# Designs tried in a protein design chat: VHH binders against BTB/POZ and TAZ domain-containing protein 3 (BT3). Part 6

Target 1, 364 residues: BTB/POZ and TAZ domain-containing protein 3 (BT3), of Arabidopsis thaliana (Mouse-ear cress) (q9syl0)
Amino acid sequence: MSSSTKNIPKPPPLPCITYQRFQSSTRKPSSLMRLVPKEALETWDKLFKEGSGADTYVETDNKSHFPAHSSVLAAASPVIATLLNQSRDKNGNTYLKIHGVPCEAVYMFIRFLYSSCYEEEEMKKFVLHLLVLSHCYSVPSLKRLCVEILDQGWINKENVIDVLQLARNCDVTRICFVCLSMVIKDFKSVSSTEGWKVMKRSNPLLEQELIEAVIESDSRKQERRRKLEEREVYLQLYEAMEALVHICREGCGTIGPRDKALKGSHTVCKFPACKGLEGALRHFLGCKSRASCSHCKRMWQLLQLHSCICDDSNSCKVSLCWNFKEKMKKLSKKEQSKWRLLVENIIRARNSLGPFSSRSSGLI

## First folded at step 19 (VHH)

Design M6 (from L7 with S54T T101K)
Fold by OpenDDE, fold request of step 22:
Structure M6 (fold): chain B 364 residues (1-364), chain A 120 residues (1-120)
Amino acid sequence: as target 1 above (364 residues)
Amino acid sequence: QLQLVESGGGLVQPGGSLRLSCAASGFTFDSYAMAWVRQPHGKGLEYIAQITWTGGWTYYSDSVKGRFTISRDNAKNTLYLQMNSLKPEDTAMYYCAKSSKGTPFIFQYKGQGTQVTVSS
């Protein structure tokens, strides 16, 4: 039995998935504004359906013959053009054989080559077949349409592994990314599927790749969270420092400047940290066990931090600012560096709030 | 050597049920999509059911949708077709088909087939 090497073009080798960060261009589903007038599409669709003037045919496995126009097919696909030329007999007749796929998919495929017309439900039904056909026969427009359909909720936890493998085979990086993103987003659910279990056995390298991607994603998330938490801490420190200066310079609540009578200014304090800091200061001033008190220790640290940030320690109204500044000069280089780094981080955090963030703290 | 051996065909009454099996050998079964194809006498091949390598997706022709179920046991290298509510129009030679490497939805290889006859 002569293995008729069915001239299906070999799919190109699997691209090395360099996951380039496809910036999700939120391209709004560009309503493929059919730049083609409806009348033109209808004309082409009619030509396909009626087969008038057909000089070739498409053959399917069910022995159905679709009349076709060699010029149209050849124009739509360079691969088909080549195949038609290869099929040319002594009489000049050509044919295209598309085997191995449902006849309906072939019909849709050929129709698309003429008019780009399709039925939505049929496209959803045959989207995987059409993706493969578009890939094998080099029809980029159809391939794009298939990708769009797949990206519009066609993929689920049960089929994601299969779609991923297909997308890889068809060099559809966008769908690979979508599938990967789905796996990462809900690894627990996807890994519990039969699809995952089968893939684990059949393609352990793919499993490893997917697991690594999940781990990396989680690591990135954790790191991002950590940075956000750190930033928050620095911002809190900044706010506390501002409150400290406010209390010491202007007075707030029950605590005022050392050298001035607390003018009961009923002005609404704009510093969110003042209430807490006032309490802390009150404690600090009254505490008999400052050396062993954790609250006092924190206050000392805050005062020291202030001294590191303060540009004018000689005239500063914050208690012990000058003393701490002098003490800081006597610290080891290592310790000085630590404090410097802390100050830098606080300043960085502050600057990250942008010019408008200072206004929003007043409305809460 | 790649082999697909269909079994389970036979004579059944209308409304009856039949389960076809396809034993696969000579290739990594779980790495390929599989299909059932039927050929009525004097007619061409009809793809009636398809299943991906993991089983995560299935296709059914409208002619068999709701009546037939394709499944696979990768541990046994076996493809199944449960056929319920059989009709005389389902009379055909049934073939198991394997997809091509790298093209999971293009089926190139088929077995010897098993005859299904639905008759009163």
Scores: ipSAE 0.840, ipTM 0.971, lowest interface PAE 0.5, mean pLDDT 87
Fold by ESMFold2, fold request of step 22:
Structure M6 (fold): chain B 364 residues (1-364), chain A 120 residues (1-120)
Amino acid sequence: as target 1 above (364 residues)
Amino acid sequence: QLQLVESGGGLVQPGGSLRLSCAASGFTFDSYAMAWVRQPHGKGLEYIAQITWTGGWTYYSDSVKGRFTISRDNAKNTLYLQMNSLKPEDTAMYYCAKSSKGTPFIFQYKGQGTQVTVSS
């Protein structure tokens, strides 16, 4: 009776090494089965199934009781420890009452407390019951397992609203984010479900939260698209500026792939913008009305941009570089700031690509 | 007060069908998961079907899966159980049960139940 807990053998200490971080990432533990030897888990599973030395029991509403070990239950859950300490039946024995759930879910819950053993198909069947039990009895390891199962394709557009509300009740942040992501990704489909209509009636505050999240996500997506488009423009300007220096310093013998006379690296221009830019530069230098010519406008802009970057006023081979530097000095402070900001943005866009991006690698 | 009123039970031949109803009042029906629980004479309770707040997920015990269908009409505050291909083993008192908001999927029944008898 009072001495029954004194007969339970002390389990052996856990093995020392549970992680092989410096050896292999493939050997990292992914479950409780990998953190301890398989034989240890099988021993606890046998103790659960056999019930030898049980000093308490679990009562379900299936008119039956099954034996349990108070030390195991109390070690697994501080809530259960308190409940056992406060319970006494007619014979003075402690017990744990779990009513209102299928007895199969109770069996799986208690088995997990002993050994972390479970059958995969049955776990999926009872995952919501086990999530609630893990929350009510403060069993984080089971809660994490339920979260993993839910995150592996269990949630769909028909159940996402119900799962979200359950996850909020059980304080499962990861599942809340998974559900929110599904709502955002496929809002039109989810908002048309019966689940959404019921939520609109019964929980309008949650509906408001979800709609605001969708709106924010659309805003962030639009801003990200805008920034990518802006960066693309800056990179095109940078490529044109590089081609301008190449044409002026070295001249371009090849204009593009269709103009090749010989095979080899000497016949292929490494600057994608070179063909169009060489013609534009030739026109610009010969145009008699280039101050008002729309065809020349882009060349004006490129030469001005180059002059803002170029530090080499004496040996620069870019046509009219010095003239544009002098023109820059004559602009208002406001206009000078606009050009320098544009140059800064172009350089930032180039620097953000990294050394191996397809845009910066070129044909060399 | 909270009320759960089961109806639709009766005597039926094996292979027959019945539809049970549970009229709910005194609480916000669409805020709770609901269940059907049965008790054969002299035996314990069996949770045979469950349905979430919105109806987006259902559970069935192995004994009834494929033969019974749980549904809810949140506009009418009513829970249903369509029972097909009835067997003598389905003879029991049937209750509807309500979850708690704080402990969903932990169910309690309070109604008088409705008797289903499948006699050959």
Scores: ipSAE 0.750, ipTM 0.918, lowest interface PAE 1.1, mean pLDDT 81
Fold by OpenDDE, fold request of step 22:
Structure M6 (fold): chain B 364 residues (1-364), chain A 120 residues (1-120)
Amino acid sequence: as target 1 above (364 residues)
Amino acid sequence: QLQLVESGGGLVQPGGSLRLSCAASGFTFDSYAMAWVRQPHGKGLEYIAQITWTGGWTYYSDSVKGRFTISRDNAKNTLYLQMNSLKPEDTAMYYCAKSSKGTPFIFQYKGQGTQVTVSS
């Protein structure tokens, strides 16, 4: 009974989500291709401005009444729909009262509900009012527009604290992040502002939160830098070891294997570390005080490190490779562990360069 | 109890200056945006100046822009309005207003007001 092992075809490899580096194409603010024809927008804007067929009105604190269409307002905002319904009198008449805000902001708000039309300078002037109105009346499209305007350079060191607090109150996470980023980027300048001083007094919890964020950011930055520096050191060690092997096996410059004639000075060495290492080896070979010499000590360490990485110590042309390999077997477990960790880190660093990173040592 | 007490109003000649003050009590003053609102006789309320809780941003109506300055002293729980180059059209009852809790720039509370009269 020949058990036909059904070759279940290996599932196709998951598409490598090539994280295409979103090159921030400086896309010129693409003219928001108005998906809506201009004529349609003009029609709605005209309807708003003329108030033809209005069945309701918007009341402001200045006792101005804007004629409006209940159906349009209700369609634009569920909150307004509810308010209109609640305002309905015995005759079926409705009204919307928007108090506590400048009448101009209310006008802009209502206009936006009709046609999404606005004047740029007026939007910048009333952006905070409109943000609050969009939040209170649940108008996501206006809220998004306000967020975009705020993100386009409206926020500065003087108003960043206030904008942050407003953004928190209006549940605008993007603007919170932008403000936080600004504080982190230039904490010295922001913390010197009157806004910060007032906030420190009025909301010490927020101050603490912001300070903690700055500290954390700095810590992360420092840690990242440290890791990069460490990586660089490991890469240098790797390059040095490669150069060591090259010099010992093939010869480079004035130093080479005993059994081979040094190929003349005209061959361009492909190993960037060879020049430095050749000098170090020359020193090592000529040094009369090797036991007390810091350069010789470093060379010993490099030779020892090589022995830890070398898989063929018995046939290795690197001097003392076999000797160090044997010595390593006699080291304490703790010391062996340290060397293993070092080797692992070097290998990890090497593997991180990918196949194509020919570090062109263009030391010009 | 929340109180806003306006002062500094009076009779002034055209081109003159006044400084209004609003003493706030009964709430955490530095936690709210503040505004000056005026009401001419027989007319509605006009928001003429606003200031955030830290003073990091201010708003002025076009009618007073360049002439009036809103400021606050949070240590003294006091809002100020410096009015320069006063005009007859500036004649009104002036009120100090406080924003609502959680909704800055929506002003729900106002004081008793102080009368400003600009006349020759």
Scores: ipSAE 0.841, ipTM 0.971, lowest interface PAE 0.5, mean pLDDT 87

Design M7 (from L7 with W53Y)
Fold by OpenDDE, look of step 20:
Order: structure tokens, then C-alpha cells, then sequence
Structure M7 (fold): chain B 364 residues (1-364), chain A 120 residues (1-120)
């Protein structure tokens, strides 16, 4: 008699709710360049590089002069337009002086105003300078690019405080948030940095703000955890109550209804809490010290809780349901309110479980 | 009054090392980015190194990258430039520069400078 071990197919793995982290499609900065024909960009880049027809110049700290077109610069930046106009001499000549930054950054900046062309490595190298220039001369497109670069892993624990301060000065809210998030995520490491120490001395208000943000974040996290734990407790109570009803109405394991013989149906119980509750009930039924027993006290509480939720206590198969319901009527308003609140919380917790969430609650 | 006083310059042989210092006074040193700029004789200013408020970010020009190190001691209000593997091309007047109050990483103030001469 060959016992055909029916290979019960392993239940399909729970769909990994792949939190598809919306991988912000690292839209390669190349996507914005895709909107302009390459030939057009090359034309403008060539115009910048060759300086043909230039009617103005950009002066840097090293006294380097870049030929430029006043019309192009003025079109690219209203601030530069104003500056050029102010620089106009009696002969109608204009100039733009950009001092106090590396000439390379100025060159990149001016080039960008023509064609938006740049070298990636140079952009990374001069990203802070270019951020400042983009801010000062009101070049939003460059500012956005700088922000993107900064958001792509350029910021670390050592520079985060400096970048935060710069971002604040340049009104870059996104980077401020990124920096703040980094501080909150790893406050211990960031607060030990030289950046933090310096900031503490130079800008104690910022320190206070950051500390408050960390505290608030932690508080929120703790509160969230507390709520989750509370919810879990309510769900467990709900499951226990369901198991109680199941055991009392239909029987489960070794315990059955008072009025029916336990048909040993080896059917796999669908109620995860039944096994634990069966043990608890067995204890309760056999316990000689129910009044002082903590396990019995818990069972009493569960029975009382059931009575609060049960709509038909007169026909209910759960032991003492009617009795507890009557007792509840005699309780103080305050106590009644407590039980009502508990029931509400349990129901709320239950309702929060979408129709499909079969929590295999492994009661350990 | 704002003062930047550079020191540590001198004559050194090729391959030698120097350490420049800049003593800062008259402002909150740790609230400003600082830079080293140099000016060879007859040439323009070159930004060779920059450092943020806390030193969390540094910049080096390609000409000095890997050889020079900018650092700061905010407790001493001092900016440093360690210069290693010096070359004749490094001969210049070296200045310490302070960023402007309103615009970080724009440098407007510089000291009197210290002369560095690299010669065999």
C-alpha cells in the first residue's frame, strides 16, 4: 500500500510587496539635453568659444577676459542685463566683472549661459561655486542642475553642515531638506564632525533648529512605533476573541461546545489563536485559584471583552457572555467608557486590515 | 579691523616643502570660507585652494592638486597651506583670502601676501 505522499504544493511565496521605491528614475541629466538638437548646442558652444562678433567681455580675478555677447548674456540673466547696462561707458561699451571665484568657474558659468554645455567632472568640482553664481545672477536652469548634482550623492557627513548653510543662503530648499534628512538619519555621526562643532560656535540658532528637528523626528518615530505596537495588541485581542467564539461554538482541539460532542475533525483550524486559547481555556477550567491566578484573570478579561462586542448575548455559546453583559450594565460610567474605548480600538484595528491581509499571526 | 596676515613663505629648492599660515582677525573666522590665491610675477591671480567654514569641503586647482593641502584651525583663527613637492612654477606671491559676508565662496579680502620662491 504505497502511501502516495501528496506533494502539497508549497504556498506561493507571499508577494514581496516590493516597495517599488519609486526609484526616481535617475533621469540622466542627459534627458534635458535631448530636447535641443545637438547641432544647435554646438552652434552656441562654438559661438562662445570663438567669440565671433563679441561686443562685450567678462573679466575675472586673474585679469582674464572672455569675449562675450551682451545680448546673449542679458537674455540669459536679468541680473547680468542690469549689470551690463550699468557698466556702459560713453562709447557704449559694456563689460561684466565676475571676481572672487576661480576663473574656471566663471568660464563654465558663461559657457553655460550660451549653450548649457558643461563637463560633468568640472560641474562636480565647481558645483558650489556654480550654485552661488546661479543664485547671484538668477540663472534658474543652472541652479537646478547644481541641485541635481548635489542630490546625487555629493553630500556626505563631513560636508553636510557646510552644504546646508550654503543651501540656506542660496534659498535651495530641496538641498536643505536633503541635508536635514541626513542629519536626522545619522545625528551621532554628523554631530561629531568638525562641521557641527564649527556651526555650533558660529550659528547656535541653527544648531538648536537641527537638534529640535532630530528630537521631533525621534518623537514621531517613537509615537509611530507605539501606535503600531498598540495596533498589534488590539489585533491579537481580536484574534483571541474570534478563537474564543470558534472554540465555544464549533469546538477546536480538545475543547468543544457544552451541548455537542467534539467531533474529532482533524480539520486544520483557520484561527491562529485557537491553539493558545485552548491551552488558556483548559487552564481556566482546571484552575482552583481563579481569583488569584494571572492567567485566569486574563481569561476573565477576554470573556468580558467578548461580552462587550457580542450582539446576541442571549444565544451566545461563549460562556458567561450574558452574565458579563449584565455585569457591565452595573459598572460605573467611567468603567463602561473604558471598555467601550477598548472595543472601538479593536474594531478600528481590525478594520485597518485590508480584506486580504491574512496575517499568519504566529503567536509565539 | 579685518586683518589677514600671511607667513611661512621663503626660498626653497625644487622638491622641497613649505607650510604657509594665515592669521585672521577682526571677524568671525569660522563663519567664512577661506582660500589661498597666488600671483606669479607679471601674471594674474590664481585660486589654488579653497576650504569651507568647517573644512568639510576643499577645492584644489589642477596645478596644485595632490601636492598642496589646505586646512584650517578655527580655534586659532588660522588658515594653512601645506605645500609639498614644490616646483619652480609655484614661485609666486601667496595670499590668504576671505569670502564675502553676503556671498559664500566669493572672495573679496586678501592679506599682504607671503613670497614663495622655488629655485635651484
Amino acid sequence: as target 1 above (364 residues)
Amino acid sequence: QLQLVESGGGLVQPGGSLRLSCAASGFTFDSYAMAWVRQPHGKGLEYIAQITYSGGWTYYSDSVKGRFTISRDNAKNTLYLQMNSLKPEDTAMYYCAKSSTGTPFIFQYKGQGTQVTVSS
Scores: ipSAE 0.288, ipTM 0.743, lowest interface PAE 2.0, mean pLDDT 83
Fold by ESMFold2, look of step 20:
Structure M7 (fold): chain B 364 residues (1-364), chain A 120 residues (1-120)
Amino acid sequence: as target 1 above (364 residues)
Amino acid sequence: QLQLVESGGGLVQPGGSLRLSCAASGFTFDSYAMAWVRQPHGKGLEYIAQITYSGGWTYYSDSVKGRFTISRDNAKNTLYLQMNSLKPEDTAMYYCAKSSTGTPFIFQYKGQGTQVTVSS
């Protein structure tokens, strides 16, 4: 018999790697450069299952023990490292006691520390146990995996408040935001659940926080609606200003400058506001009391708006453009800035349209 | 003083049903997840059913899933276990359990128990 037993290679030690770089061994990562070889994961999973060279054990409520390797456990969790250094059984062996959870959850927890291997359906079944264990023993990679599972459709209307309270206790910001989003999107439904009623009694400060968040979200929604309504008005004013210039320079329908041939009311016009503006402009041109006429008021306002943007001080075809430019100079500075800001907002609203906007009228 | 008092156990034939109750006192029941744990004679503990604060989520061991139903009535500070299609293997002492302070969803506080015996 020879010394062939001395030539067998020893298994490599578990590398000191951070779990923040580890992708789950059962998942396709978003970056291929972060993959861990299947062979490496299988090696550590085999060590866990076989227990060869174990120097400690894990005790569960079943009074069962399973063998473990203190260097692996201590490298994965500084909390476990401390506990192993402080514990001894009657034979002087170190051990780790994990009670109060199903032994299957303990098995999955320890297996993950070795190899990051898990079965998906069992992980979903024990996700809350594993989240709490990962928090208690400071295992960030498992905590992140549990967060991913919870974020992928595990949370529903009936459990959202219970999960929120657990997530706050485990300092899981991402799940807290997911739960808050659900509360905001369907407050009436969530607030009628048993979870809400229980939270209202047991944690009224949290209820206050959630209600304030819902109110703030409603306020933001109302502000967005108000801004959209303003944008609609700005776009209508822009279309009216375009049409006014078009009518005054070129004529449109049945109205226009004396030196232009008119095409009649049946022709197609690129400027959508022309037909509506034709009557207002005809009234304005013939009205003897324009300055005090309530029916002319909109036309006065449109002419004032045009004068704020017009560059053609000596050749502008728009009626009274020069007069309104002079009138604007005589307004207070506060009133002048209001008109200029309005024009800026109108132009900004038009310029913000993309090439796929339904309101583009020849500017796209 | 914290107390968990189980009741509703007894002798039942295979295929029968029982409903266990656990009356809780001495703590804010609404603030804790609760569990049912059983111990067959001469064996360790099995965590068979668990329920979150309001009942929004439940857990069952494979040995009882589909046959047992955990529920709670927070207004009455009472935990329930409806046990259907009972088997001789369900014979055990059944304990009501509460999560620990500082470690939510880890169940280390148990009551005195109620015996369930399933035999012909």
Scores: ipSAE 0.777, ipTM 0.922, lowest interface PAE 0.9, mean pLDDT 82

## First folded at step 20 (VHH)

Design N2 (from M7 with T101R Q108D)
Fold by OpenDDE, look of step 21:
Structure N2 (fold): chain B 364 residues (1-364), chain A 120 residues (1-120)
Amino acid sequence: as target 1 above (364 residues)
Amino acid sequence: QLQLVESGGGLVQPGGSLRLSCAASGFTFDSYAMAWVRQPHGKGLEYIAQITYSGGWTYYSDSVKGRFTISRDNAKNTLYLQMNSLKPEDTAMYYCAKSSRGTPFIFDYKGQGTQVTVSS
């Protein structure tokens, strides 16, 4: 009974979230911050603080409580409205119980529902609790404020994992990204934190996700680096080829064209690769062990490469250009393809330097 | 009969300190939030400090925050207000107030009050 290991197809790669650089369109905070008169804010704040006319109460942890106005709370939060209605006793009395967060945070939360007033230091201190409250009770304005505070440098290595988890639970994508970025940026430090250790125990899936994200990020970085290096190599090859052509056609330094006497033209060579190539050519010409010499091999490769790019091999002054071109015709399709690809890559690399490298079109 | 008896008021110089006490009787003291309210001459009542029945939560008005401390001893049925850094603006009749059950900011009874005068 041959157990046909059903090749479960690998799930399609998660769509590369092209981090489109949200160009922070400096959308000018739409000035419509309707400047609520200070007096109005004070009035509402006073109402909250004094509790005059309160018809309900908020119960917090440790059986702490403070008075509130059901109408205000209900107006500020549909969730609270529902909760108040559900709490209504036979006498018509209502209450709101908010447990699991510090009483100070609850106080701040309720105050915010009245007047949107808050103390900055307290807000910073209780920002996570307030985020939760704003989320749970559907208070978008407070949620936005919390997100802003979190985005302004509140998050550090020690709290990033906690913040991440909370942000996920509260559907705050922006903060999730910030946290993720921080983890990726300094994984070593973050993974050593107590927050990470706790998370590892409590949410191993999240750990895996984060590790994968880090690996992916590193892979991307490495790939970018590799591409840059490759590009550089291709550019160098291009320059070398240009130099080769220059040396063979016009002469440079101590090497003149085959058909012309090297006119000592003290003209400053415009080809940076000429000096190096001149040396290489000299070596190549004098080397008795060309077949085993690494330098000669490189020169052969360069000559072959030139032949691949040269459009006028019949009139080309580069040595062996025609020969190599003929040889190339005899190569396997696979080998030809490799050389073609190399040429394409070189051309691509060259084209990436932009139009200002105006030098002459002689290379296809 | 429900009684709240305030004591500890008097004349004090600016920057001075006073400690007010309120002796509560006639109700289950540990079951009610308590408050200190004050009334300056010619002005309305101001709630300046509140404390829940257990003492687990305290609230202060901005006018007294950082200077006054409300506390309670449920075993003694006594409410306290420590007043530090007193200012002339603190001159008022100070009342101990009992909250309505379940609504700490709604007071249904207050004492006779004790006069606090802050003057040079």
Scores: ipSAE 0.009, ipTM 0.255, lowest interface PAE 9.9, mean pLDDT 82
Fold by ESMFold2, look of step 20:
Structure N2 (fold): chain B 364 residues (1-364), chain A 120 residues (1-120)
Amino acid sequence: as target 1 above (364 residues)
Amino acid sequence: QLQLVESGGGLVQPGGSLRLSCAASGFTFDSYAMAWVRQPHGKGLEYIAQITYSGGWTYYSDSVKGRFTISRDNAKNTLYLQMNSLKPEDTAMYYCAKSSRGTPFIFDYKGQGTQVTVSS
């Protein structure tokens, strides 16, 4: 610090211990550290701390100031660049005035502009101040860091509404979404907090927005659940149709074509629906009142469904396939459309299976 | 006509307690973050305590942490500072401060202040 590139007097040090407190050796740099060598960051941090060649100063309102480099500050922030171009004190020096915040937050803010260095615990303490400063001076890298810190356990149910209102007031969109997500996830708990009560009184439009977002989120969850349940039914029908074809062509268990050697129940079938279908088909073959039997009704419906899908009308080995194709032609247009839509949904559900799921099935 | 009126200052002995109040008028109090700022004679401003809209978050400088408590009563438009274990270095003019809506933690308006003197 005794060595100088310029023949100018050094500004006096700050009257408080602020710089000495921030000289911790246990720095924990942000995720940006993986992209920049450590020695480069240390070089800029040294320049900030030593102030060699300073041509400007930063003034805080606790009657303190510290030396700075206008080129570094201007490169880091377009807002600061404009302010420095317009500033001059009575001695002709350029300066940057940052008032209205604790001097420790100003120190951390300027240090970050040089080197991105910070102490983790002090960063958490001043994160809201630094978020606002990063917004005011257009420093996106610091803003992103503050957002990361807030998202990693800093925001809780007691402060989430206050943080949301702060973020809206300074137009910090990512924090608004983080807070909204927390409200949606735990609405009952958040809506009973003091923060919610204050917001309800002071900002009823925001309350309305939050309630509408919660309702919309619940509606989307219900629709996704309904679609999953429908898809499972369609896949079961597909598996049953594939098992029916397998039994009729090759035989399985104790049921099948007369000219096939059946293995009985001793061998596990690769078609998942075969075991259940074997019993239904045995019942169907022996039932004297098929038209009125509820178990036979399911077999009739499966045969009808197969006939809607089957392309092999002259060579199909599934019993009654041609009969049901002819029955389909005689149905009303409304009933035909209902069956064809069901078939489309079943095929769509089957085709949406991932390769890992479908490759282990005996139905593909 | 925005106003912040501090009260409750006075002379106390070291180790004593004092409670400051700040009556706010002319603005929607619960829509703003608030702060206590002190100025020892001949020195600059020290931002010692800050509080969000509902009190969901508070800040204290190291010089007062553990001894002072900031609070607010939004129904009464009043900010409070409970000061315990007072020391001679706490002697200062104490101001209630308000931030702007767009910069919640840049405190650009303060009242006239109330004097706190800590001496034997």
Scores: ipSAE 0.789, ipTM 0.935, lowest interface PAE 0.9, mean pLDDT 82

